# VH-VL binders against q9nrl2r1430to1533, part 24

Target 1, 104 residues: q9nrl2r1430to1533
Amino acid sequence: GGVHELSAFEQLVVELVRHDDSWPFLKLVSKIQVPDYYDIIKKPIALNIIREKVNKCEYKLASEFIDDIELMFSNCFEYNPRNTSEAKAGTRLQAFFHIQAQKL
Short names: E, the ipSAE of ESMFold2; O, the ipSAE of OpenDDE; V2, 0.75 times the mean of E and O plus 0.25 times the DockQ between their complexes.

## First folded at step 12 (VH-VL; framework fv_iluzanebart)

Design t2 (at its last look DockQ between E and O 0.83; V2 from the best seeds 0.74)
Fold by ESMFold2, look of step 12:
Structure t2 (fold): chain C 104 residues (1-104), chain A 124 residues (1-124), chain B 107 residues (1-107)
Amino acid sequence: as target 1 above (104 residues)
Amino acid sequence: EVQLVQSGAEVKKPGESLKISCKGSGYSFTDYWIGWVRQMPGKGLEWMGIIYPGDSETRYSPSFQGQVTISADKSISTAYLQWSSLKASDTAMYFCARGWYYDFYYEGLYFDYWGQGTLVTVSS
Amino acid sequence: EIVMTQSPATLSVSPGERATLSCRASQSVSSYLAWFQQKPGQAPRLLIYGASTRATGIPARFSGSGSGTEFTLTISSLQPEDFAVYYCQQYDNWPYTFGQGTKVDIK
């Protein structure tokens, strides 16, 4: 860890949020719009939560940050069939994340 | 320091339009929900609706659906509550508040910071 | 919609004494329950969220308990600044709803 890693986490989260395929991940999935989501996904997470954890310095290790990002994608693929817009966006954003994570 | 600063008091006539504002500062404005609460004179609190400024997703309480418009301009960290045609019964204090997740089992929100309120008076 | 019912409507308490406020939900809201204080001419202030978690900066004399449908706010050793209206609010299911309020008055 340290201050260089925390700055890199900030930069990476900003780039993820800016990406065109971030739309399924900006905030927690709506219980109103998707009533069964929380019956299936038991560890929900989203980019706004991850960004707040970065802002509050809650990540001590890069692995903790990476685990939350990967959990976000894993949830997407667990809930959504691969042919859905959500899963396709997740695939593209995850690929982008892996490229950007080389900077860590 | 998190702050929500609302626009000033308004005195209006029935049938006029009005847009009041709530400006957030000291936090990532687009990452938090903003809600609007009405308090009629001498009465309790009523949720009107909420908005996620990051993508402008809105939800209205059924009693307020079609009665008001909730919107946000994330470029200036500001949420809005708007009437196209005010009624005398719209006379009330209106608060904005910032919402966050309690435990992430779903998107249930508690509201931690509140604006100072905007008094709207609608009379002939 | 989930109806939140507070009791009593008014509670008369002397400074230094304990106040106990009740909130009942028409159906289970689990622990998704908040308590707010509102003084005359002021915005509501968050006291308790998650039924029992004290918000930042809230004095230890405020405590919350309960789950499901029955909730309690306790103010130990009531201070002059605690005379206010108190609201509970569920956030388990939209639309979020407030109780009608309990006014805590000086005895």
Scores: ipSAE 0.623, ipTM 0.894, lowest interface PAE 1.9, mean pLDDT 93
Fold by OpenDDE, look of step 12:
Structure t2 (fold): chain C 104 residues (1-104), chain A 124 residues (1-124), chain B 107 residues (1-107)
Amino acid sequence: as target 1 above (104 residues)
Amino acid sequence: EVQLVQSGAEVKKPGESLKISCKGSGYSFTDYWIGWVRQMPGKGLEWMGIIYPGDSETRYSPSFQGQVTISADKSISTAYLQWSSLKASDTAMYFCARGWYYDFYYEGLYFDYWGQGTLVTVSS
Amino acid sequence: EIVMTQSPATLSVSPGERATLSCRASQSVSSYLAWFQQKPGQAPRLLIYGASTRATGIPARFSGSGSGTEFTLTISSLQPEDFAVYYCQQYDNWPYTFGQGTKVDIK
């Protein structure tokens, strides 16, 4: 996809960041605030990291980009119980992502 | 080109308030941390605190907790350091710096770009 | 907080000679260690991060080594522009902390 796909990834990340339910995903979880997070989650990732990878053209395939986004949600659901605000936000944001990703 | 441009030198009296600024450009301002470092005359460097403009999470060094306020306005890509009541001992050079993750596991930040510094002089 | 101690306080070196600066941490900081150079009237400049990775644009004569609690910055052949104060800084745990600095001056 080259430049075309890069632009699509950039735009999708912008939309994810601007979404009301992006707050759990904007940056890496704080080790100070959540001391056990990194004992459980072994592949941390966040939207700022994903955006950086997009900017550096590290995604050669749409599937690679999608995998990182799905990893981000997977981490959220792995650590946070279903009834938490984080998990609920993640559920809504992931649904939004799946709709937008169909356009890639 | 990544740049951090700080506000100009300040000359103040004890008891006065002050707010200095650091404007970032050439990168996605909301995605990177901004830190503030104090350097008293002829002395070393001291971390004061850091802020993530994307959600305004702020961390202070214990020595500066409650002594200053760090904030950011992402709409204009600017971070701030402010005092409600300056002391003579606040006389120093103040630097802002951009922080990024060394790795994506322990969130340790290294600071690769620095502002030119803001000299603050507080005297009667 | 983690205390960073640098040695020596002042290092006098002739141009072209090797300079070796030491930095010790009060507890292990793994590889979360950076080196900065600061010249009078200027902001600090990042030289090394991750204990051994040169920052963009940093000459090859600068190298960092070490892990845990002992770190070294080496300038293989000191150039005139290298006379400055050098700081190590840990970013393993907040609050991040600097060493007190080593001044490299002309012998």
Scores: ipSAE 0.802, ipTM 0.936, lowest interface PAE 0.6, mean pLDDT 95
ESMFold2 (binder alone), look of step 12: mean pLDDT 93; pTM 0.944

Design t3 (at its last look DockQ between E and O 0.88; V2 from the best seeds 0.82)
Fold by ESMFold2, look of step 12:
Structure t3 (fold): chain C 104 residues (1-104), chain A 124 residues (1-124), chain B 107 residues (1-107)
Amino acid sequence: as target 1 above (104 residues)
Amino acid sequence: EVQLVQSGAEVKKPGESLKISCKGSGYSFTDYWIGWVRQMPGKGLEWMGIIYPGDYETRYSPSFQGQVTISADKSISTAYLQWSSLKASDTAMYFCARGWYYDYEYEGLYFDYWGQGTLVTVSS
Amino acid sequence: EIVMTQSPATLSVSPGERATLSCRASQSVSSYLAWFQQKPGQAPRLLIYGASTRATGIPARFSGSGSGTEFTLTISSLQPEDFAVYYCQQYDNWPYTFGQGTKVDIK
């Protein structure tokens, strides 16, 4: 909690969005392009939603913020086979996230 | 405060090109969808298309696909609607609007903030 | 595409009275339904989204109900500033579509 944690969440989300491997995670998956996605993934989330939740001060603890970020990756690995470009991008971005999250 | 400010009214002739703008402020421009809506004189509202400025993904309603170009420049927080060759039937009011997810269960968008509109008149 | 049909086309109501506007979808849109108010020369204003959730700053006299194919906007005590055209719009499936509008006139 508190003001310094919220600033750290903001900075971390900015760094995640800026990363080259953020492309599968910027916004919610297209129902038109991937019609079955929402039949499989029941708690969708994306970086733009997480940033909005940070902006609205919806995270009370760092663990809540981390849980949403990890949910984002878990959804990616649940839907996408590990050899896909999406899963590979998720693996690299998650590794980057773990390094940056040590600052929290 | 969230604002969408559109470019001013235009009077054009058939065959001319036109690009009108919608500048967003007071929010993270690249995180929200922008949509364009046409209203012909005395008529209702029609969705033309939407764009996600974060990655420039664009979708058009079928009747507008190939008729206009929707684009954005995220460096200046601006979305655009463009015609390469205007027709008299393009005479209308054009609105931009900001879209967000109703719930996070899928990508269905509601549009909460609207620009003031840009009147485009196309006549000889 | 999903056709949205509004009724009545015009509704004449005195200030202080209840106004009830209907919207029907050609197929289920679940709760992905919005209501807009528009005055001449102005942009549409979001009133209701999710069929029943009031947008920020919208007075409590506006309420929405329904799901699936049948939806209602109610203005419980109509004010002079409420005379306008009202549109419903579905956002369940692309392309998003508006109804033709209901004009609420002073009686």
Scores: ipSAE 0.703, ipTM 0.906, lowest interface PAE 1.5, mean pLDDT 93
Fold by OpenDDE, look of step 12:
Structure t3 (fold): chain C 104 residues (1-104), chain A 124 residues (1-124), chain B 107 residues (1-107)
Amino acid sequence: as target 1 above (104 residues)
Amino acid sequence: EVQLVQSGAEVKKPGESLKISCKGSGYSFTDYWIGWVRQMPGKGLEWMGIIYPGDYETRYSPSFQGQVTISADKSISTAYLQWSSLKASDTAMYFCARGWYYDYEYEGLYFDYWGQGTLVTVSS
Amino acid sequence: EIVMTQSPATLSVSPGERATLSCRASQSVSSYLAWFQQKPGQAPRLLIYGASTRATGIPARFSGSGSGTEFTLTISSLQPEDFAVYYCQQYDNWPYTFGQGTKVDIK
């Protein structure tokens, strides 16, 4: 049950972080590099935060974990136009995630 | 248990190069920021810069930009601070510290764990 | 950069008494304010973050208050081990900056 799910979440996050297209998502967006980011995105999140939540057992349901991952991608697509490197990376990583999430 | 362990005291001469280290353990090293702080003898604390080991993004305080190099090797959970040419004025205690977000709505880091410090003495 | 100013420079207090330390920011830092304690020959120790949240393991006698530009660290009943230098630090904007410190010594 919960223990197996926790392990699955941990492993999935590891795989996401190791993916070549994870670079936009490793940590929160820099407010120095992107000054208007936090004016637009109201629920920022990143893989390091998600991993921290996993480690603290904050996800009681798989749906909660999935919701945070989807939020991460949603933020990316909201802020970045489709033709940007970030959006393209996000599209590929999200596709990868959807495949892996079916195993949860 | 979260720990940051720094390399030992250094005694150097002006013009020499130096690289000191800070090794993290007890947590996911790549997910947290590492910062460096200088404290000259009898003086206060000064932020030098921070690095994110996960992607090696580095930020320097303006006063230290171009004066030092901050780096990391995530494979051994270690951050570094280095000088190409030391000056007598570089004599100080140097601390590393682990940084995390206060909240997730804004990128502000608080530093909860600190290394024991590395004393660097530069004299002719 | 944001300038942090602490007062007083030195605060002499008797054991068991209340100590009040002030920290002012040159511009608003919201609640992105931390307090540190440092004893001779030791690394700084985080006491408070988010202006008012005690770090793990910090005694209840330590409390932080304030927002924007004015902040206060209070030690309700000073213990012998509390004599040290205290620093405030803003992390609202890089570069992060410390106050110059307040030394709390024995009256």
Scores: ipSAE 0.905, ipTM 0.954, lowest interface PAE 0.5, mean pLDDT 96
ESMFold2 (binder alone), look of step 12: mean pLDDT 93; pTM 0.947

Design t4 (at its last look DockQ between E and O 0.71; V2 from the best seeds 0.76)
Fold by ESMFold2, look of step 12:
Structure t4 (fold): chain C 104 residues (1-104), chain A 124 residues (1-124), chain B 107 residues (1-107)
Amino acid sequence: as target 1 above (104 residues)
Amino acid sequence: EVQLVQSGAEVKKPGESLKISCKGSGYSFTDYWIGWVRQMPGKGLEWMGIIYPADSETRYSPSFQGQVTISADKSISTAYLQWSSLKASDTAMYFCARGWYYDYEYEGLYFDYWGQGTLVTVSS
Amino acid sequence: EIVMTQSPATLSVSPGERATLSCRASQSVSSYLAWFQQKPGQAPRLLIYGASTRATGIPARFSGSGSGTEFTLTISSLQPEDFAVYYCQQYDNWPYTFGQGTKVDIK
């Protein structure tokens, strides 16, 4: 899309980052703290990377932007058992994302 | 225009405390890592540690763990390096630098923009 | 921690000639290697990251190659402004370590 669509992607990413449950997703997972993460997760992604891709206009379609955000949640649920704080935060943030994405 | 602007040169005595700053502008400050590098007079470069300003997660090189404190105030886009008690051996140039991911395959960081440096001189 | 060894310590080169700088890692760092240029009284400047990718604004005469444990920075036609100290740095494992530097002097 156009300038309005890019502004909408930026607004949505800002809302995700500001959400209380964004903490597992702000940056890539630490290899030091979680040594096996990158053995399991082959396509890592985080909110800071998605925001940078928005800033550089790397998303040409809304579907590409949505795909990266859904990949972020999918990675969380693949690595983390459902009872973990990370998975619970992911569930709540994903629900928030789905509500906000209806505005696109 | 990405800029990292550091606080001015310092002349201190042994035993004094010091906090030097690195202010980022021209980019989303909280999305990027900030690292601190020491260069002693006539010597090479040494990583001291890094911080992610959005959540204040810090990592220290083993040589500097417990020797300095790295912190950030994201509300003013500023990272800090501080000593509780300076030694003469702390005399050096200190740089801050901005870190980003090379290939997203894991968290490996390269540092693309550097501050101008802060000269710290500790002498009697 | 990973030790980065640069050679030679000093390289004397005439303007217009090729300079070749070496960097060796004590264990594989894959392609997670950067090269920096530092002039007296200045901050380091990023030249190359990912072993071979030039940073924004870096002239094409600078090129990097290698992977694993052995890396090379080449300056294909040395300019007067290229006389400086050059550092390699690995970022495969924290702490990210620098080599000792190679000083490139006018011959």
Scores: ipSAE 0.662, ipTM 0.898, lowest interface PAE 1.7, mean pLDDT 93
Fold by OpenDDE, look of step 12:
Structure t4 (fold): chain C 104 residues (1-104), chain A 124 residues (1-124), chain B 107 residues (1-107)
Amino acid sequence: as target 1 above (104 residues)
Amino acid sequence: EVQLVQSGAEVKKPGESLKISCKGSGYSFTDYWIGWVRQMPGKGLEWMGIIYPADSETRYSPSFQGQVTISADKSISTAYLQWSSLKASDTAMYFCARGWYYDYEYEGLYFDYWGQGTLVTVSS
Amino acid sequence: EIVMTQSPATLSVSPGERATLSCRASQSVSSYLAWFQQKPGQAPRLLIYGASTRATGIPARFSGSGSGTEFTLTISSLQPEDFAVYYCQQYDNWPYTFGQGTKVDIK
């Protein structure tokens, strides 16, 4: 706990969460709302989990952090057809991420 | 240090409305679930519902669906439990608690930090 | 909903003795099982989650075991501060549900 200066990873996660297209990624998908999700997606992840890992200093390399973010998008595109609102949001957020990640 | 601080004890009459609060600190409030648990006098614990502050997704236990409203104001790291019309049977201790995932393969939540409780007394 | 049943309702134990508490689920909850301790006038305190993982700051004398439908909380050597009510709780399926509690009092 406590107040800490945001690292590059922390700042990027903040920006992702604040993005208008972050809504599909804020937390794990509800198994109540989507009963078959966890039958299809075997490595679920979300921005709150990624932020938790950042806060716990679990990412030693930028590539590890990037891999988790890409996994998050990969899961979205694997489960959601291209024409869904989730996939469209994911496409836009991923594009934003790729631009921001160049600064890491 | 993670803390959940609840509003003070309430003494109300049947038919009155009530809104109690739970303020989180020492962690990223929007990233964790907040749950509410009822404990009637001398009785056990009952889950009422949970809320995710970032998007306000809320889940109620069937027995509490339509009986209470759970909400959150993420701007002040506060969750709420409210009644539109209290009954004598609502007399109880109410706890809030912070929830996190046990694992990331399912969204089952364990609740590691609890508020001190809010006593609500409803009587004529 | 999943019904959690604890036994015994009351367990009288002498200080220093071993206490064994049981919790049964009406259907499998895998390892999504938590144990809580509650003392009079206090909030519940998380002891065990994931059926067998001690929460931060919980003494080693507390241990949890089991999976599926049968679970056990063991206090290896009861201390004076351990006299309380203990609840098990499943978080495999919403709504999450508690057992009715086991009161551990002094023999």
Scores: ipSAE 0.903, ipTM 0.953, lowest interface PAE 0.5, mean pLDDT 96
ESMFold2 (binder alone), look of step 12: mean pLDDT 93; pTM 0.949

Design t5 (at its last look DockQ between E and O 0.83; V2 from the best seeds 0.78)
Fold by ESMFold2, look of step 12:
Structure t5 (fold): chain C 104 residues (1-104), chain A 124 residues (1-124), chain B 107 residues (1-107)
Amino acid sequence: as target 1 above (104 residues)
Amino acid sequence: EVQLVQSGAEVKKPGESLKISCKGSGYSFTDYWIGWVRQMPGKGLEWMGFIYPGDSETRYSPSFQGQVTISADKSISTAYLQWSSLKASDTAMYFCARGWYYDYEYEGLYFDYWGQGTLVTVSS
Amino acid sequence: EIVMTQSPATLSVSPGERATLSCRASQSVSSYLAWFQQKPGQAPRLLIYGASTRATGIPARFSGSGSGTEFTLTISSLQPEDFAVYYCQQYDNWPYTFGQGTKVDIK
């Protein structure tokens, strides 16, 4: 995208990382701590990877950026039962994201 | 450009405490891992541990567990390695390095940028 | 822990000639292998990661190959500035471990 789109992606990722509920999403899930994660989740992603892709201008369209963010949440809900702290954090952060993404 | 700048050389006595630093710049400090490597005089390299500054999650090599503390202050883009009580055997060069995912495998990090090293000399 | 064994311990090669360094892992590390160069008094420099991918800014004369337990670093045309100790390092499983190094002396 253009200069304004890059600024918007950068701003949104910064806001997601700063949000109190970002903790399950900051970095990739540990294979040692969660040995079966990568047997279940085939397209892992996290906020640090998304920010790096923004920094390297790898998103050509806003939809590609949104798709990675939504993939991050769908992975969380696929792996984690709804009553877990991870899934609850994901629900709240996704709601925040939907409000912010309205402006893209 | 990406840069890791370490604190200066230290000359200490056994039993003294020490905290050395590694300041990152030119990249998003909280998004990358920082690891610490020891090189004893005339010897090879050995990993001590690493930290994710974004949430302070740490991991230690078994040989260093309980021997050092790895920490970070993300507000000043700085990682630390510290000893509560130095031993003569802690005399070495210490490097910090920045880590990233090879293939999105969390446990598979490669380390592309290195600090200049901090020489620590502990003698009585 | 995974033991990394390098050979030879010292390699003496004339400038312009091909240098071949070997690294063996005590168990499979897939392609999670890096090569580093360290010159006297300096920090290690990443040359190769993923067994065969050159790091940013590394000259094309450096190439890596292998997978599993056996790996090779090749310097296709040795330059005088390539005098250094070379380390392989696995990052398949923690703790990450280095080989003991191969010293390349320029004849």
Scores: ipSAE 0.664, ipTM 0.894, lowest interface PAE 1.5, mean pLDDT 92
Fold by OpenDDE, look of step 12:
Structure t5 (fold): chain C 104 residues (1-104), chain A 124 residues (1-124), chain B 107 residues (1-107)
Amino acid sequence: as target 1 above (104 residues)
Amino acid sequence: EVQLVQSGAEVKKPGESLKISCKGSGYSFTDYWIGWVRQMPGKGLEWMGFIYPGDSETRYSPSFQGQVTISADKSISTAYLQWSSLKASDTAMYFCARGWYYDYEYEGLYFDYWGQGTLVTVSS
Amino acid sequence: EIVMTQSPATLSVSPGERATLSCRASQSVSSYLAWFQQKPGQAPRLLIYGASTRATGIPARFSGSGSGTEFTLTISSLQPEDFAVYYCQQYDNWPYTFGQGTKVDIK
């Protein structure tokens, strides 16, 4: 049910945030630090935003929640070359997410 | 209920150090910014800076860069503002506030919940 | 930094009357404009953000309008509890900056 799914989303976000490779994803990228980021990434998202959406019960389907998480990783890989620390962290965190998401 | 509770009034002398606090509750502390605003006696409001407790990224206003230190302890949902050496001109009310994105396509933050303020008086 | 200028400095209004406060930015701040109310001895209270969105719990008599460099806060029918200082604040560019405030007092 919806309540159980909400709890599962909450727990999964907690686990993602606590992961060592979450640092690129905790909050939106700074435009000051990365001036061209928002010229390239048109649907910015981060774990704090996803968590707020969970808290506000904005996800009615697990697929919607998963789509936002995948968008977050997609943005990372779109902007960051494969050999960057951000992309490498994203690769590991996404793998972790895929394992955890099977439990949803 | 979202609340920010600040530490009590301070009476100090020039040259003394000071660290005041702002404790958040009723929300996920690490997901929102905490900012500090100065209001000198009978004057307007001035942004000093803000911190993201989730990773401690901190931004200072140019006027306050190097003059104060903003920090946070996420384990106790508390943000701090501190001076290494107070001046008489630091006499003011200091407010903390919670910040969030206006939209997700720009980093502009609006601050919706405020602490009650901490009065700092510095005099010889 | 972006300079925010409010007018008038003081606005005397009778209870029940309409109050109109102006805020001008030295350069465009798009819609990244907030209005705050502050009463003596209290913290600022967020009224409006995004130039026109009322914050949670804010009465409908408060409304914000404008974009770019010109903004207006309107109190449709002033209530006794509305006598206070009002600040506009831009958050388009860091450092965020406040106007000098408009004091709304009783006529």
Scores: ipSAE 0.871, ipTM 0.942, lowest interface PAE 0.5, mean pLDDT 96
ESMFold2 (binder alone), look of step 12: mean pLDDT 93; pTM 0.946

Design t6 (at its last look DockQ between E and O 0.66; V2 from the best seeds 0.77)
Fold by ESMFold2, look of step 12:
Structure t6 (fold): chain C 104 residues (1-104), chain A 124 residues (1-124), chain B 107 residues (1-107)
Amino acid sequence: as target 1 above (104 residues)
Amino acid sequence: EVQLVQSGAEVKKPGESLKISCKGSGYSFTDYWIGWVRQMPGKGLEWMGIIYPGDSETRYSPSFQGQVTISADKSISTAYLQWSSLKASDTAMYFCARGWYYDYEYEGLYFDYWGQGTLVTVSS
Amino acid sequence: EIVMTQSPATLSVSPGERATLSCRASQSVSSYLAWFQQKPGQAPRLLIYGASTRATGIPARFSGSGSGTEFTLTISSLQPEDFAVYYCQQYDNWPRTFGQGTKVDIK
């Protein structure tokens, strides 16, 4: 029960990590390089954390997994102006994610 | 079963180059930071720096910036510590360690698993 | 750079007794504090992270407490394998720094 869903979550995260536009999302933002980030973003998250949560079976529902992925994009758009490379990468990766998430 | 296996002991002369390795297994190598720690004979632990193998982002303690190079080859799950020109004062035990987030609230990385250490002896 | 100061430098304790080790940070590190054990000729081992959370496989006799600038590692009933050097490390700020160590010797 649920083995195919767990495999699907794992496969989707792998596809996101390998996507060319994953670079802003691989790991948590550096507090040193971006000093005000954690003053603005209160629920940080990144692909490496999401993959670890999949590996530890911390997601009980597909909606919980999707919510973390969408939180990741929402943080990107909240912190980064629309004309930045980060926001543009987020838009493209989110579009890719929405297509892939239909397979869940 | 998380393991970090380091390369063997080295005996070198001043001025020689050296690259030591740390191979990670039993986990998603590219998702975790790898750090390096120096311990000079009879002394305590010194944090040298870290690398994120997923994108090769590297950060150094100011004391080690420009003194060593930290790198990784994610295709073989291996991190490296490298000197272009060894000094006698580089004689020490060098450990690698895996870093992870404490609470996901920010980039607070602690070391959870350690390699066995590589003894580097630099003597004239 | 945050200076981590451990006390005492050496602690002599009989097996079965309680050991209390202190670690002070030069500025607040919140709860971003780890404790490591190192035996002669071995790599350090993580005992405690987040000031008070035991790492996987660490016996219950090890406990950590504190926050901000003052931290304590307690070993409730010392075993022969616990005689070692203990290091605290802050990971709140750059660069990461270790204390100088507390050596726990058999008395």
Scores: ipSAE 0.747, ipTM 0.907, lowest interface PAE 1.0, mean pLDDT 93
Fold by OpenDDE, look of step 12:
Formats: C-alpha cells, structure tokens, sequence
Structure t6 (fold): chain C 104 residues (1-104), chain A 124 residues (1-124), chain B 107 residues (1-107)
C-alpha cells in the first residue's frame, strides 16, 4: 500500500470506473446471479481486478493493459446478446476507452 | 497499510436500533468486498453477509436475511451493519473484513484484513 | 449449507512440538478453504487461503494441505505466540461457513 502519483493506466481506469456505462464491469459477474457465466467465459476479468494489477505494477507494457481491457469487453459481448443493456453499455464504454487509449 | 477501523462498543436495550461502522483505509475501498461476521460470547464465527461498496451489491447469509441491514458509503470509505430492533440474543462481537478473489474463475472470496471488532451488549 | 467440522476440539501441545489440526467439510469445497487464528480479545487473523497458500506475513511454520473434504493445518514447531483458537472456513458455497474451532493450548 501507500500513496503514489497516478499513472496513465491508473487515470484511465479511474475514468472508466466513473463512466455511466461501467456498471457491468465494476467487478466479476456473480455466479449466484448468473449460474452459467463461468461455464462460458473462461478468462473472467473486471475493472477492479485491472486496477489492482495496475496498482501492483503488473503491466509492463501498455499493450498488456489494453489486452486486459479488451478482454473485459470481449467477455461481455461473448456472453450478452447485442440488444442487452450490458452489451449496449459495453459498446459505449469501449468506444470511450478507444478514444482515451490513444493518449497512452 | 490496509486498515479496517470499527466503531466503539455499544450498550443497548432490547427494542432499540443500532448502526455500527467499519472504515477502510490504505486501499481502494470501492474495489473490495466488505463482510460482516458475528461472534457470540464464547462461541465461534458466523458469516452474516457482504457488500461491494462500488455498486452496493449486498448478499446475506440466510440466517441473517431480514435480521440486519448491511450498507456502505463509499464517499467516506465506510461500511455499516444495522438493526432496527435489537434482541438480547444480538449480544456479540461483530467484525468487518475485507474480501478479495482467490481466483477469477469462480469468484471465491477470501477475507484478508479484519477490523478490531465492535462489542454489542443488549440487556434489559 | 456446508458443515465444517474441526478436530480435535482442544489440542494440548508443548512449545517446540508439532501441532496438527484437522478440518472436514460435509461436501467438497475444492481448495476454497481458509484457516484463521484468533487470540483472546482479538480479531481473527488469516493464516492460509486456497487450502495451502500462506497469507502475507505468516511464518513458514504454518502450512495448510488438503482438498475436497479433508484439510489440515500444521504448525511445525509451536511457538508461545501460537497458543490460540484456530478456525477453518469454506468459501466455495453460500453461505460461507466456519468450523467450530480448535483450541491449541499449552501442555
């Protein structure tokens, strides 16, 4: 632990979490609420996990960080039909991410 | 340094309401679960429920569903456990604890840091 | 709910001796098993998670083993500060459940 200056990755995650469309991605999907989720999605990930990895300096390359974010969206689109609230939120958040990622 | 600091001991009468608190620091409060555990005098540990401060999703153990309310105020990194009407049988030590994932494939939460506990005494 | 049963209820051990604590689950909990230490007037302290992984800052004399329904906590050489109550806890199914505890006291 300890206080440190936010990196570009940290700042981007903060912006993603604060976005109105972040709600499907804040934490891992509940296996109680969605019993078949983990039968379909084999590499689960969420913004809280990504933020922890950033805080632990686990991302050595921007591409690694981007890959995890894209995985998060890929999981969403794999599990959720296009017309669901989750998929629609994911589409908007991913578009936002792509714009912000250009600054990395 | 990760810390969970709970509110002080409470002495109450049956029928009174009570809200105790657990304040987290040294980590991103909204990213981790907070659980509550009861320990009656001289007895073992009982899971009561958990909350995710990031979106306030709350899960209760069946034995405590409807008996208590778990909440959180992420703006001050604080989780709460409250009773609308205490009973003598609510006399116990109450712990809060931080939860994280053992693995990402099954959402198995383990609890690594604990508050110091809040003693609640309910007697007429 | 999954019932966790610990044995023995009390374990008397001399300083420097090996202590072996058992925990049984009524059904398989895979490796989603944690061990906690609790001293009088204190909060539980996480010792082991994932059945065999020591938590940060936990001495090497503590080790966990097992999977499925049978688990063991071993203290290779008991130190004076190790006399306490030890709890196992499954986090495979809801609700999460603890064993009733094993008290390790001085022989």
Amino acid sequence: as target 1 above (104 residues)
Amino acid sequence: EVQLVQSGAEVKKPGESLKISCKGSGYSFTDYWIGWVRQMPGKGLEWMGIIYPGDSETRYSPSFQGQVTISADKSISTAYLQWSSLKASDTAMYFCARGWYYDYEYEGLYFDYWGQGTLVTVSS
Amino acid sequence: EIVMTQSPATLSVSPGERATLSCRASQSVSSYLAWFQQKPGQAPRLLIYGASTRATGIPARFSGSGSGTEFTLTISSLQPEDFAVYYCQQYDNWPRTFGQGTKVDIK
Scores: ipSAE 0.872, ipTM 0.938, lowest interface PAE 0.5, mean pLDDT 96
ESMFold2 (binder alone), look of step 12: mean pLDDT 90; pTM 0.923

